# Designs tried in a protein design chat: VH-VL binders against q9nrl2r1430to1533. Part 13

Target 1, 104 residues: q9nrl2r1430to1533
Amino acid sequence: GGVHELSAFEQLVVELVRHDDSWPFLKLVSKIQVPDYYDIIKKPIALNIIREKVNKCEYKLASEFIDDIELMFSNCFEYNPRNTSEAKAGTRLQAFFHIQAQKL
Key: E = the ipSAE of ESMFold2; O = the ipSAE of OpenDDE; V2 = 0.75 times the mean of E and O plus 0.25 times the DockQ between their complexes.

## First folded at step 1 (VH-VL)

Design i1c (framework fv_iluzanebart)
Fold by OpenDDE, second read of step 2:
Structure i1c (fold): chain C 104 residues (1-104), chain A 121 residues (1-121), chain B 107 residues (1-107)
Amino acid sequence: as target 1 above (104 residues)
Amino acid sequence: EVQLVQSGAEVKKPGESLKISCKGSGYSFTSYWIGWVRQMPGKGLEWMGIIYPGDSDTRYSPSFQGQVTISADKSISTAYLQWSSLKASDTAMYFCARLGYSSGKYPFDYWGQGTLVTVSS
Amino acid sequence: EIVMTQSPATLSVSPGERATLSCRASQSVSSNLAWFQQKPGQAPRLLIYGASTRATGIPARFSGSGSGTEFTLTISSLQPEDFAVYYCQQYNNYPLTFGQGTKVDIK
């Protein structure tokens, strides 16, 4: 393969995935492991899904990309009480995202 | 501040088409479901359906499936409810409402002011 | 669909008194139950969600309880502004469904 420059969206997704607090968000929640998740969360999303959308150039505006990321966090806080490890990780990752998103 | 502002009152005749609107502001419009609720004069609330503006995924109540069309234009943060051919029985107040996701479960946490639709010959 | 049934249809209460409203689901809705207040000419207002959690800005005199199929909204001391119609709504299964409402009027 050749060397290419990642787009701003691609780069940000890479940074989010590599973040220590990304573990709740890397892929969609397993229905087997969390049977009631999809009864609660109506629009599930994860970083792998967002990455796929980026790769497919589905985001034409930064706001669209931001909306999906915010949805991802919103889902986390909807399902997980604030005192959970998942919610705490989400809080930190979201803060990181908000800083990085200023560059978009 | 989250707000839902609906279009004004409508006076129509049977057989006419109609499209009413609900504009959201103060939040990420594409990240929350938005729905419509019918309230016939002097009656209770009826859930009609919801749409996710992010991808236009739409879910209808069986009672309203095929009777109305719910849509959204995310470019202007607006949801719509429309009829191809109104009936007198469609006379009602119509509310839009957000199905919210926050730190807790907030169903229909914000509502529009309602749109009165009157259908009479 | 899940049928929500409220009782009584009308509840007459004096100011300062306790009001108890009931909502029954035809099948379990877990705790995915909300209560709304509606005054004439106004949109409904969310009071309670998750069966027992007060929405932001809702006075402490409003409380919700129950799970599964039986739910209760309690107004501990009815205030003049509380006379209205109250609706329960399940959001456990699609289609989402409302109860037929309970009118709380002044005795």
Scores: ipSAE 0.016, ipTM 0.677, lowest interface PAE 8.1, mean pLDDT 91
Fold by ESMFold2-Fast, scan of step 1:
Structure i1c (fold): chain C 104 residues (1-104), chain A 121 residues (1-121), chain B 107 residues (1-107)
Amino acid sequence: as target 1 above (104 residues)
Amino acid sequence: EVQLVQSGAEVKKPGESLKISCKGSGYSFTSYWIGWVRQMPGKGLEWMGIIYPGDSDTRYSPSFQGQVTISADKSISTAYLQWSSLKASDTAMYFCARLGYSSGKYPFDYWGQGTLVTVSS
Amino acid sequence: EIVMTQSPATLSVSPGERATLSCRASQSVSSNLAWFQQKPGQAPRLLIYGASTRATGIPARFSGSGSGTEFTLTISSLQPEDFAVYYCQQYNNYPLTFGQGTKVDIK
């Protein structure tokens, strides 16, 4: 890893957080609001956790960072039917991520 | 409420096979990783491996890869640790423990009582 | 693998005194550090995770601090039931690794 990679990861996470379609991904899904989520999704993750990992220098390779972002999207599509607001937001945010990730 | 109950103590000879168990209750068994930890007499703790019972996804410590098999039967909420051929050096207390989830990482949060395995001629 | 080193190996204290236990990681583990208590013949019991978060049911006299490579467990007023071996454990990287333990013994 290195300083250049950490700067790029932080920059990209900030852009994802600011995106209009980030709302389903800002924090972990509430067990109170969605009781069956954690019975279905075995590796939960959210942007606040990814940002914390970036700030603590836990990503040594760009592939590790990309894997965590992709895990976030795959969880979204596994839990949410394609016609939901969550799945549609995830589709748009994932497309945005893929464009930005070309810079990594 | 959350409880992990392990099988009883075992006395074995070198070369024998063994399978010990860890039964979870009081939580969604298929939603948490279960790990195995070895403690040799008078020594500290060593991580052996983990399993996700929902899909039997496993990850082993390099020191234990190929030496033991970890499995689970989700229909009876039970995880297993198995040896095909025991050695005297396998004499130890074996603990199972549930892994919680914290900030994308998996700390041990609840532990079984332990299974003492003695291997001697 | 990440090597966890605890000090001291043995700490002799009287009831009511403060005990301070140290744990050092050979490389950064962020805050992904847990503390366990083990009494003879018993399973380890989780005390602290995330370096400083007390597990459910753990008395307030137990506190954890630190990040990166240097961590401390403090027992502010040691009770008779606190005499035990204490282990630190990093869960930042696989393989998961434990310190060798600090025995808290009666003076």
Scores: ipSAE 0.008, ipTM 0.577, lowest interface PAE 11.3, mean pLDDT 87

Design i1d (framework fv_iluzanebart; at its last look DockQ between E and O 0.75; V2 from the best seeds 0.71)
Fold by OpenDDE, look of step 5:
Structure i1d (fold): chain C 104 residues (1-104), chain A 122 residues (1-122), chain B 107 residues (1-107)
Amino acid sequence: as target 1 above (104 residues)
Amino acid sequence: EVQLVQSGAEVKKPGESLKISCKGSGYSFTSYWIGWVRQMPGKGLEWMGIIYPGDSDTRYSPSFQGQVTISADKSISTAYLQWSSLKASDTAMYFCARQGYDLKGSYYFDYWGQGTLVTVSS
Amino acid sequence: EIVMTQSPATLSVSPGERATLSCRASQSVSSNLAWFQQKPGQAPRLLIYGASTRATGIPARFSGSGSGTEFTLTISSLQPEDFAVYYCQQYNNYPLTFGQGTKVDIK
């Protein structure tokens, strides 16, 4: 908690969340809905987790923040076949992220 | 400090509509599921449903599906539980609760509101 | 739905004594099992999650064990403030379900 000025990381997370293709990434995958997900994905992460890390100032370097975002996409592509809606959304969102990350 | 503050006690008649609220603070409201639990007088806890304020993803217990509506207004960090037409059998304490997570896709209620007493009688 | 059954319905224990509460699931819930404490007029409080992990601020006298379908909450030395109703809850499958509760009262 607490009110503070948005950092570059905070702003980028906000932009990612607002993107139309953010829906697969907004929250951690539910083990109830996808029982085998965590048998495959060993480093789970989502935008809500990344947002919390940003809010807690856990990222000291831009590279650390970028690594978590890339991990998020990597997990998506590892679990979801290329022709799935999730993978396609991930592809588009990642492209958007790469453009925005240049501002960091 | 994480807090969930619920609206005050309600006294209603059968057939009336009702919407009670649960306001979260001390954490990112859009980053956690929030749920509703019913406790009838002298009885146990009953899971009603949950909502993710970040995208309004909502899940209901089959027992409460179509009986109530769960919603959220993330702009004011508030979740809602509402009835279109109350019944005497809806008399109960209603709790909201936040779901924490273990980073393994499992979610557990870690913080609770103080409860809202709803009394429905003619 | 997964039915959670707690036993006994009421457990009478003297202060300082060990209390053992049981929770059984109608099918495996892995370790996705939580324990809650509720006192009269209060909201439930999380004690244990993941079957055996104490929540923040919970005294060491509370411990959870078990996996699959059989679970146990143990209070090693009952304190006056521990007299309450205890609920187990599975969060392995929808719908989420609670046990009917065990009342721990003073002997």
Scores: ipSAE 0.784, ipTM 0.923, lowest interface PAE 0.7, mean pLDDT 96
Fold by ESMFold2-Fast, scan of step 1:
Structure i1d (fold): chain C 104 residues (1-104), chain A 122 residues (1-122), chain B 107 residues (1-107)
Amino acid sequence: as target 1 above (104 residues)
Amino acid sequence: EVQLVQSGAEVKKPGESLKISCKGSGYSFTSYWIGWVRQMPGKGLEWMGIIYPGDSDTRYSPSFQGQVTISADKSISTAYLQWSSLKASDTAMYFCARQGYDLKGSYYFDYWGQGTLVTVSS
Amino acid sequence: EIVMTQSPATLSVSPGERATLSCRASQSVSSNLAWFQQKPGQAPRLLIYGASTRATGIPARFSGSGSGTEFTLTISSLQPEDFAVYYCQQYNNYPLTFGQGTKVDIK
C-alpha cells in the first residue's frame, strides 16, 4: 500500500490526460470564457488540479482520488447537455476510467 | 522550486525572423497556462497572449494577433514566442509568466521568467 | 478593452511611512485584480491576487483592498527594498490589461 497506490494514481492520471477524450477536463473551466459555469457548478475540479494533488501526496485513500475523478465527470454531465461534444467525451473517458480504476 | 528560464538577449535587423524560448521547471508544465508580456523601453506591461501547453489552446491579445506566434513543446517543457518579420518597434523586453488559478476559474500570473531583451535596429 | 488607471504616477515617501496606491478599472473586474512590484532590471513580482490575497512570501506590510472598479495597495511601513514601480492588472476579461504603473520614490 501507500507508495504503490501513489504510483498507481500517477500512472492513471497520466493515462487520462493522454486520452483523446480528455480535452474538456485538462484545465479548470475559465470564468472569462464560460461566465455562467461557476453559477451552476459549486465544486469545480479538473485533471490539472487532481494531478497537482497526486504530486503533493494529498490523497490518503484510493476512494478520495476516485471521488475527485467522479466529481469531475458529474460536473461535466450537470453543465453540458447530453448531445454536446463535452458530454460525449466525458461518457467515453469515464468508461475508460472505470476499467483502469479496477487496478487500484 | 518553480522556475521559468528564458533564452538570452537578441540583436536583430528589421525583416529578420526570431524565436525566443521560456523553459519551465519545478512543476507540471502541461498543467498551467504560460503567457507572454511585452515591456517597451521605459514603458509599462502589455499582455500579448497565453498558451496551455497540455492541449496548445492559445489566446492572443487583439493588438498582437497575427503579429506573433505563441507555441509550446511539452516534451522539453518549453514555450516559444516567434516573429516572422521583425520591426524596429518590436524592440522591448519580453517576459514569460505562468498562470496560477483559483477554484472559481480565474487565472493570474504567479511566476515570471527573467526576461529576454530583443533589440531590432538597422 | 478594460482600461486600468493608476494614481499617482509617482509617489514620494520616506522610509517607515505608509504608502497608498490607487487603481481604477473602466468597468467592473469583480475581485480579479493583481498587484505586481518591479525593480529596475528585474521581472515583475506578484504581490497580491484576488484584490486582497497576499502571494506566498510577501511581507504582511503589503495589503490590498477593493472590488469592482476601485482598488488600493497599501504598504504600511515602507522599507528601503520597497522603492519600485507597482502595476495593477485585471484578469476578469480578455484582453488582460495592466495599469500604467506607480513609481514609489524615496523622499
Scores: ipSAE 0.536, ipTM 0.883, lowest interface PAE 1.7, mean pLDDT 93
Fold by ESMFold2, look of step 5:
Structure i1d (fold): chain C 104 residues (1-104), chain A 122 residues (1-122), chain B 107 residues (1-107)
Amino acid sequence: as target 1 above (104 residues)
Amino acid sequence: EVQLVQSGAEVKKPGESLKISCKGSGYSFTSYWIGWVRQMPGKGLEWMGIIYPGDSDTRYSPSFQGQVTISADKSISTAYLQWSSLKASDTAMYFCARQGYDLKGSYYFDYWGQGTLVTVSS
Amino acid sequence: EIVMTQSPATLSVSPGERATLSCRASQSVSSNLAWFQQKPGQAPRLLIYGASTRATGIPARFSGSGSGTEFTLTISSLQPEDFAVYYCQQYNNYPLTFGQGTKVDIK
């Protein structure tokens, strides 16, 4: 998009990173630390990657940006049972995201 | 362009403390692991540990656990390597390096600082 | 920990000739293997990652191969600037470990 749209994507990703429940999503999961993750999750994504895509103007539509954020949450719920700290953080951050995304 | 600029050479005596720095620029500092690598005079490379500045997740080589502290200050895009009490055997070149990644969750060193020579002698 | 063993320790090669450097891991590292070049007084430079993927800006004369425990760096036609020490490094397991280095020297 234009300058205003790029600023909005950047502002939203900064708000997500600053949120207390962002900790499961800040960086791409390490295969050394979680060996089976990439057997289960085939389209990995994390906030650091999304932020790079915003910086490089790789999102042409707001829907593309939203799809990557939703993929991030979908991966969390696919890998983690709903009673885990990761899934609970994902639920809360996703709710926050939906509120902030209305501002796009 | 990605750059890692390290603090200057140090000449110290055994028992003194030291904190050396590595400032990253040209990329999102909080989005990449930074590691430290020792090279003793005339010797090869030794991995000391890594930190993710975004959340301070830190991993040490067993050989260096408890011997050094790795830290970062993300507000100034700087990683640190610190000794509370230097030994003569700490005389070496110390490199910082950034880790790139692939989408299979593997991390590898892609950019290196220029090195900081630390000399410890009495 | 995974021990990385390089051979030979020193390789004497004439300019324009082919150099072949070997790296052996004490257990499988899959393709999580990098090669670095280090010239005197300089920082290491990434040549190859993923066992065979050339890093950005690295000349085509450098190539890597192997998987599991056996890896090779090949320099197809040595240039004057290629005389240096070369290190392999596995990044499959903590602690991350380097080989002891192979010095490529002029014959």
Scores: ipSAE 0.598, ipTM 0.888, lowest interface PAE 1.5, mean pLDDT 93
OpenDDE, second read of step 2: ipSAE 0.771; ipTM 0.922
ESMFold2 (binder alone), look of step 5: mean pLDDT 92; pTM 0.940

Design i1e (framework fv_iluzanebart)
Fold by OpenDDE, second read of step 2:
Structure i1e (fold): chain C 104 residues (1-104), chain A 123 residues (1-123), chain B 107 residues (1-107)
Amino acid sequence: as target 1 above (104 residues)
Amino acid sequence: EVQLVQSGAEVKKPGESLKISCKGSGYSFTSYWIGWVRQMPGKGLEWMGIIYPGDSDTRYSPSFQGQVTISADKSISTAYLQWSSLKASDTAMYFCARHVPYYGSKSLYFDYWGQGTLVTVSS
Amino acid sequence: EIVMTQSPATLSVSPGERATLSCRASQSVSSNLAWFQQKPGQAPRLLIYGASTRATGIPARFSGSGSGTEFTLTISSLQPEDFAVYYCQQYNNYPLTFGQGTKVDIK
């Protein structure tokens, strides 16, 4: 394959994935592990999905990219109680994202 | 490699204060709950409480609420369990353990454990 | 608090035999149930989480089953190194609570 320069979206996704608090968001929640997840969350999304969309150039606007990221966090806070590690990680990662998103 | 290393055995007298430690390494210390478990001699495991080092959110078992203090210093990846005034009945092995996060969990299960700290309180 | 009750208190089994340990919760803990093994002088070791998932490095002879209030840990063929005390723990509600333990000793 060829060498391509990372877009701003690609770079941001890489930074999110590498963040210590990314573990709840790396991939879609397993229906087997969390049987009721998809009964509650109707628009599931994760960093791997967002990465794929970026790679396929499906985001035409930065706002579309940001919306998916915010959806990801929204899902987390909807499903996970405040005192869970997932919610805490999400809070920190979202703060990080908001800072980085200013560069878009 | 995830490791929890606890401070050494303690021999104390009733009325004395004590603070034992649990140092985590090999993972993001601020991203995982750390718990303490008591095991009196010849007895079972007792959950004492947990702390989230990232924001110091702390939960105690009702049986241990007000009896001990759980704290953490995230700058050195260390969690603490302390008594202001030890009793003979505090004689036990104390384990720290990491809680592993899991989707959908209201709480967490322990995956990695410290080696334990033996506390002996006698006059 | 949710009370976890293990049975039997002591289980005597011969090497190679099946061991079946029971853990009952006073109320539903869904699948938020873990099993631990502890040997004398050692820290507990995680065997099973989520009621039925083996932790990393745990031999296939260990299996967990159940949901709600009834749980079982099964050792299909007891090995010499399996003689120990086994604890169940619910992590569905605070405060987290352990069973009183089942001692598996050699018959």
Scores: ipSAE 0.015, ipTM 0.670, lowest interface PAE 8.2, mean pLDDT 91
Fold by ESMFold2-Fast, scan of step 1:
Structure i1e (fold): chain C 104 residues (1-104), chain A 123 residues (1-123), chain B 107 residues (1-107)
Amino acid sequence: as target 1 above (104 residues)
Amino acid sequence: EVQLVQSGAEVKKPGESLKISCKGSGYSFTSYWIGWVRQMPGKGLEWMGIIYPGDSDTRYSPSFQGQVTISADKSISTAYLQWSSLKASDTAMYFCARHVPYYGSKSLYFDYWGQGTLVTVSS
Amino acid sequence: EIVMTQSPATLSVSPGERATLSCRASQSVSSNLAWFQQKPGQAPRLLIYGASTRATGIPARFSGSGSGTEFTLTISSLQPEDFAVYYCQQYNNYPLTFGQGTKVDIK
């Protein structure tokens, strides 16, 4: 992508970060606080990592950017039972993402 | 105690096939990536690739893509590095190492290493 | 791929002396850099990760510093057991890449 695509990815990440339901996704899960997380989740990712990849121009295609955000949600639903606050936040944020991502 | 134990030294001729092994113990084998690193005689370290044994997701360094096959058998906690046709230039020490690399995973690195397998390929 | 360049190729220091090893990346690797020690006939041993964090059991005389493209490993008072080859490695981008190594010899 071009400069317009990079701007679109950055704008979308900023919108996700500012969303009330972003709290489980802002940073990588702490290995100290959740020791079994990295035993279960093979490809950890978070919004700060995705934003850094956008800023370093590591996404060549919109599909690569979308895949990383979907991976983030997939990890959430794999680790966290459906009735948890994390999973509920993930469900709402994912729905918001799908609406915003229609133009990518 | 986390351990990676590799198979013994191999002496082969060019054109022969070879499969060497790396057996993990003391941890959940299917939950960590296993990487392979080559060290040619008197030279430095070269990362070859990684495999996630839980689903056999495999990633290669571009220099080794198509040159070797990395696989794993989770039922016996063993990862493999395989050549279909060896070359004299494959003569090296091969190490396996446990790691969890990921683009942007800033706290993840090689933490446990096997003892190495010496592979000698000569006519 | 990111090329890691180490200098010097060989460093000769007296016991008790300070040793400084350099590692340069061809592009920024942030702080995603590790240092390994390798003795003849042995597997590499992790010394430092995250550019500056000592691995468990590593003596305080070993310290790492730097970020971006320039990194340093310092051994504050070299001991006889520190005779070895030292490698830096970036884990910021695939493929993972190592420097060519610095051999530390005691004078």
Scores: ipSAE 0.007, ipTM 0.577, lowest interface PAE 9.7, mean pLDDT 86

Design i1f (framework fv_iluzanebart)
Fold by ESMFold2-Fast, scan of step 1:
Structure i1f (fold): chain C 104 residues (1-104), chain A 123 residues (1-123), chain B 107 residues (1-107)
Amino acid sequence: as target 1 above (104 residues)
Amino acid sequence: EVQLVQSGAEVKKPGESLKISCKGSGYSFTSYWIGWVRQMPGKGLEWMGIIYPGDSDTRYSPSFQGQVTISADKSISTAYLQWSSLKASDTAMYFCARLEGYSLKGDYGMDVWGQGTLVTVSS
Amino acid sequence: EIVMTQSPATLSVSPGERATLSCRASQSVSSNLAWFQQKPGQAPRLLIYGASTRATGIPARFSGSGSGTEFTLTISSLQPEDFAVYYCQQYNNYPLTFGQGTKVDIK
């Protein structure tokens, strides 16, 4: 796995961050702006945290990386109703991720 | 080494414009919020606002909304605080600080601070 | 706006003594409270976040406790470098607010 897989993770995270639909996922939801978020979502995560885990070589397997990305989308769909701009962005970004993840 | 370096002291007249800077190094600049804090001479700390450089999401304290503009240029890892028209009451030390992005709760710990920029506004 | 009130305004202690600083919030901030140290001419330094978690590199003599509206910073066996102004800060509600500070002075 090693260096080759970690380079692939970094490339994929960068592509996700650059995507137009990444805005709900760039950083953790602010408790100040959304006070009930952390009462509902017990395992919060965001692209900035995933990127730091990649940079620190904390993912041993591609499945662990994929699990964290999928958790991020799962949290989005659990908190946000289907008709929200957040949920719609999440649906499109998740589809993009699934295509790119085929390279892992 | 994680570091925030601010621009040098400024002496201005009321009505003039000013833009001060805060340059980050040694970390992923676009992965952390940058906050601005004012400290008037002999007084305590006041939170002014915050920006996420990755998408320029900016949030102001109500007391500073419309008084200043916070911005960032991620290509040079630099955040800015800007006044269109300075007042004598803007005389203060201004600090920038990084908010740690590792908190899974979205908590705001200002873990790294710039050295401060002294702004003096006098006639 | 949540108002943060610190007491006392000034605390006079000798090196080796224990210092206890208080911070009160006008409404509950859960455990979303930080403590900062500021020395003359310097930027503030993060000591504690989450009410009780020490920041990286902060000596064990600094400890934080409390939740809700009542918080305490304790400095056991004060060292000469600990004489400074200490600020509490809540990050539970917008806008973020600081206490007025407690000056720990040598006397």
Scores: ipSAE 0.007, ipTM 0.620, lowest interface PAE 9.6, mean pLDDT 87
Fold by OpenDDE, second read of step 2:
Structure i1f (fold): chain C 104 residues (1-104), chain A 123 residues (1-123), chain B 107 residues (1-107)
Amino acid sequence: as target 1 above (104 residues)
Amino acid sequence: EVQLVQSGAEVKKPGESLKISCKGSGYSFTSYWIGWVRQMPGKGLEWMGIIYPGDSDTRYSPSFQGQVTISADKSISTAYLQWSSLKASDTAMYFCARLEGYSLKGDYGMDVWGQGTLVTVSS
Amino acid sequence: EIVMTQSPATLSVSPGERATLSCRASQSVSSNLAWFQQKPGQAPRLLIYGASTRATGIPARFSGSGSGTEFTLTISSLQPEDFAVYYCQQYNNYPLTFGQGTKVDIK
């Protein structure tokens, strides 16, 4: 149950991080590089944060894990226009995630 | 080879409708924005608008909003620019171009262009 | 919209000489600036993007510089095939906007 879910979350995070389109999501956005980011995005999150939460067993339900991943993509699409590399990468990565999440 | 091929030259009269095309090949047509650019005779380039063929998300320049319609048929990798009622002032060369991306260094922008479609509107 | 202003309108240069084209934005466009070359009867060709990155296949004699509101395209040694009209374009804000162009002709 919980142990298997944890392993599944860990594996999925690993796969997301290893994906070619993960680069916008590996770390929290730098306030220095993007000064207005946190004026727009109020619930910032990234794969490194999600990975940490997984490692700390903070996700009790798959839905909680999925919600954080979806938030990550939502933030990307909220801030980045669709013609950006970030948005394109996010679209592809999200599609990948949706496929993999079916295994959870 | 990545390329955009546009439909042939058009000779029209004021009031007539027109739809010109831009067909992409050699790449995933639904994964890149297509932009339209107007160039009136002897003048510069004017950005008209863009469309994402994947879901037909379309954005217009304010100057062209309501003046033209941009659309796409992803089943045949084709983008369109159309007028419901042409004016003499619509006489121009029209280019389509693929948009790679714009946010980071490494985004190539309008890196592939169609050969252009000449539209002549006269009485 | 962001207004892009190019100067000069026409630049007469001899083959082998350096050509310097300017592009000014009415407000900051960061480094989201592209340069295009257009020859008569042809579609524009992307030369530079990100203000300073050469597009694939573009000769090294073409270089772009600048950020914010001031940009420059430099052709270090003008070749016969370089005589054309050059446009800058900002893609920092919608709508995307072009400069009015600089014609580089032979002196």
Scores: ipSAE 0.012, ipTM 0.658, lowest interface PAE 8.6, mean pLDDT 90

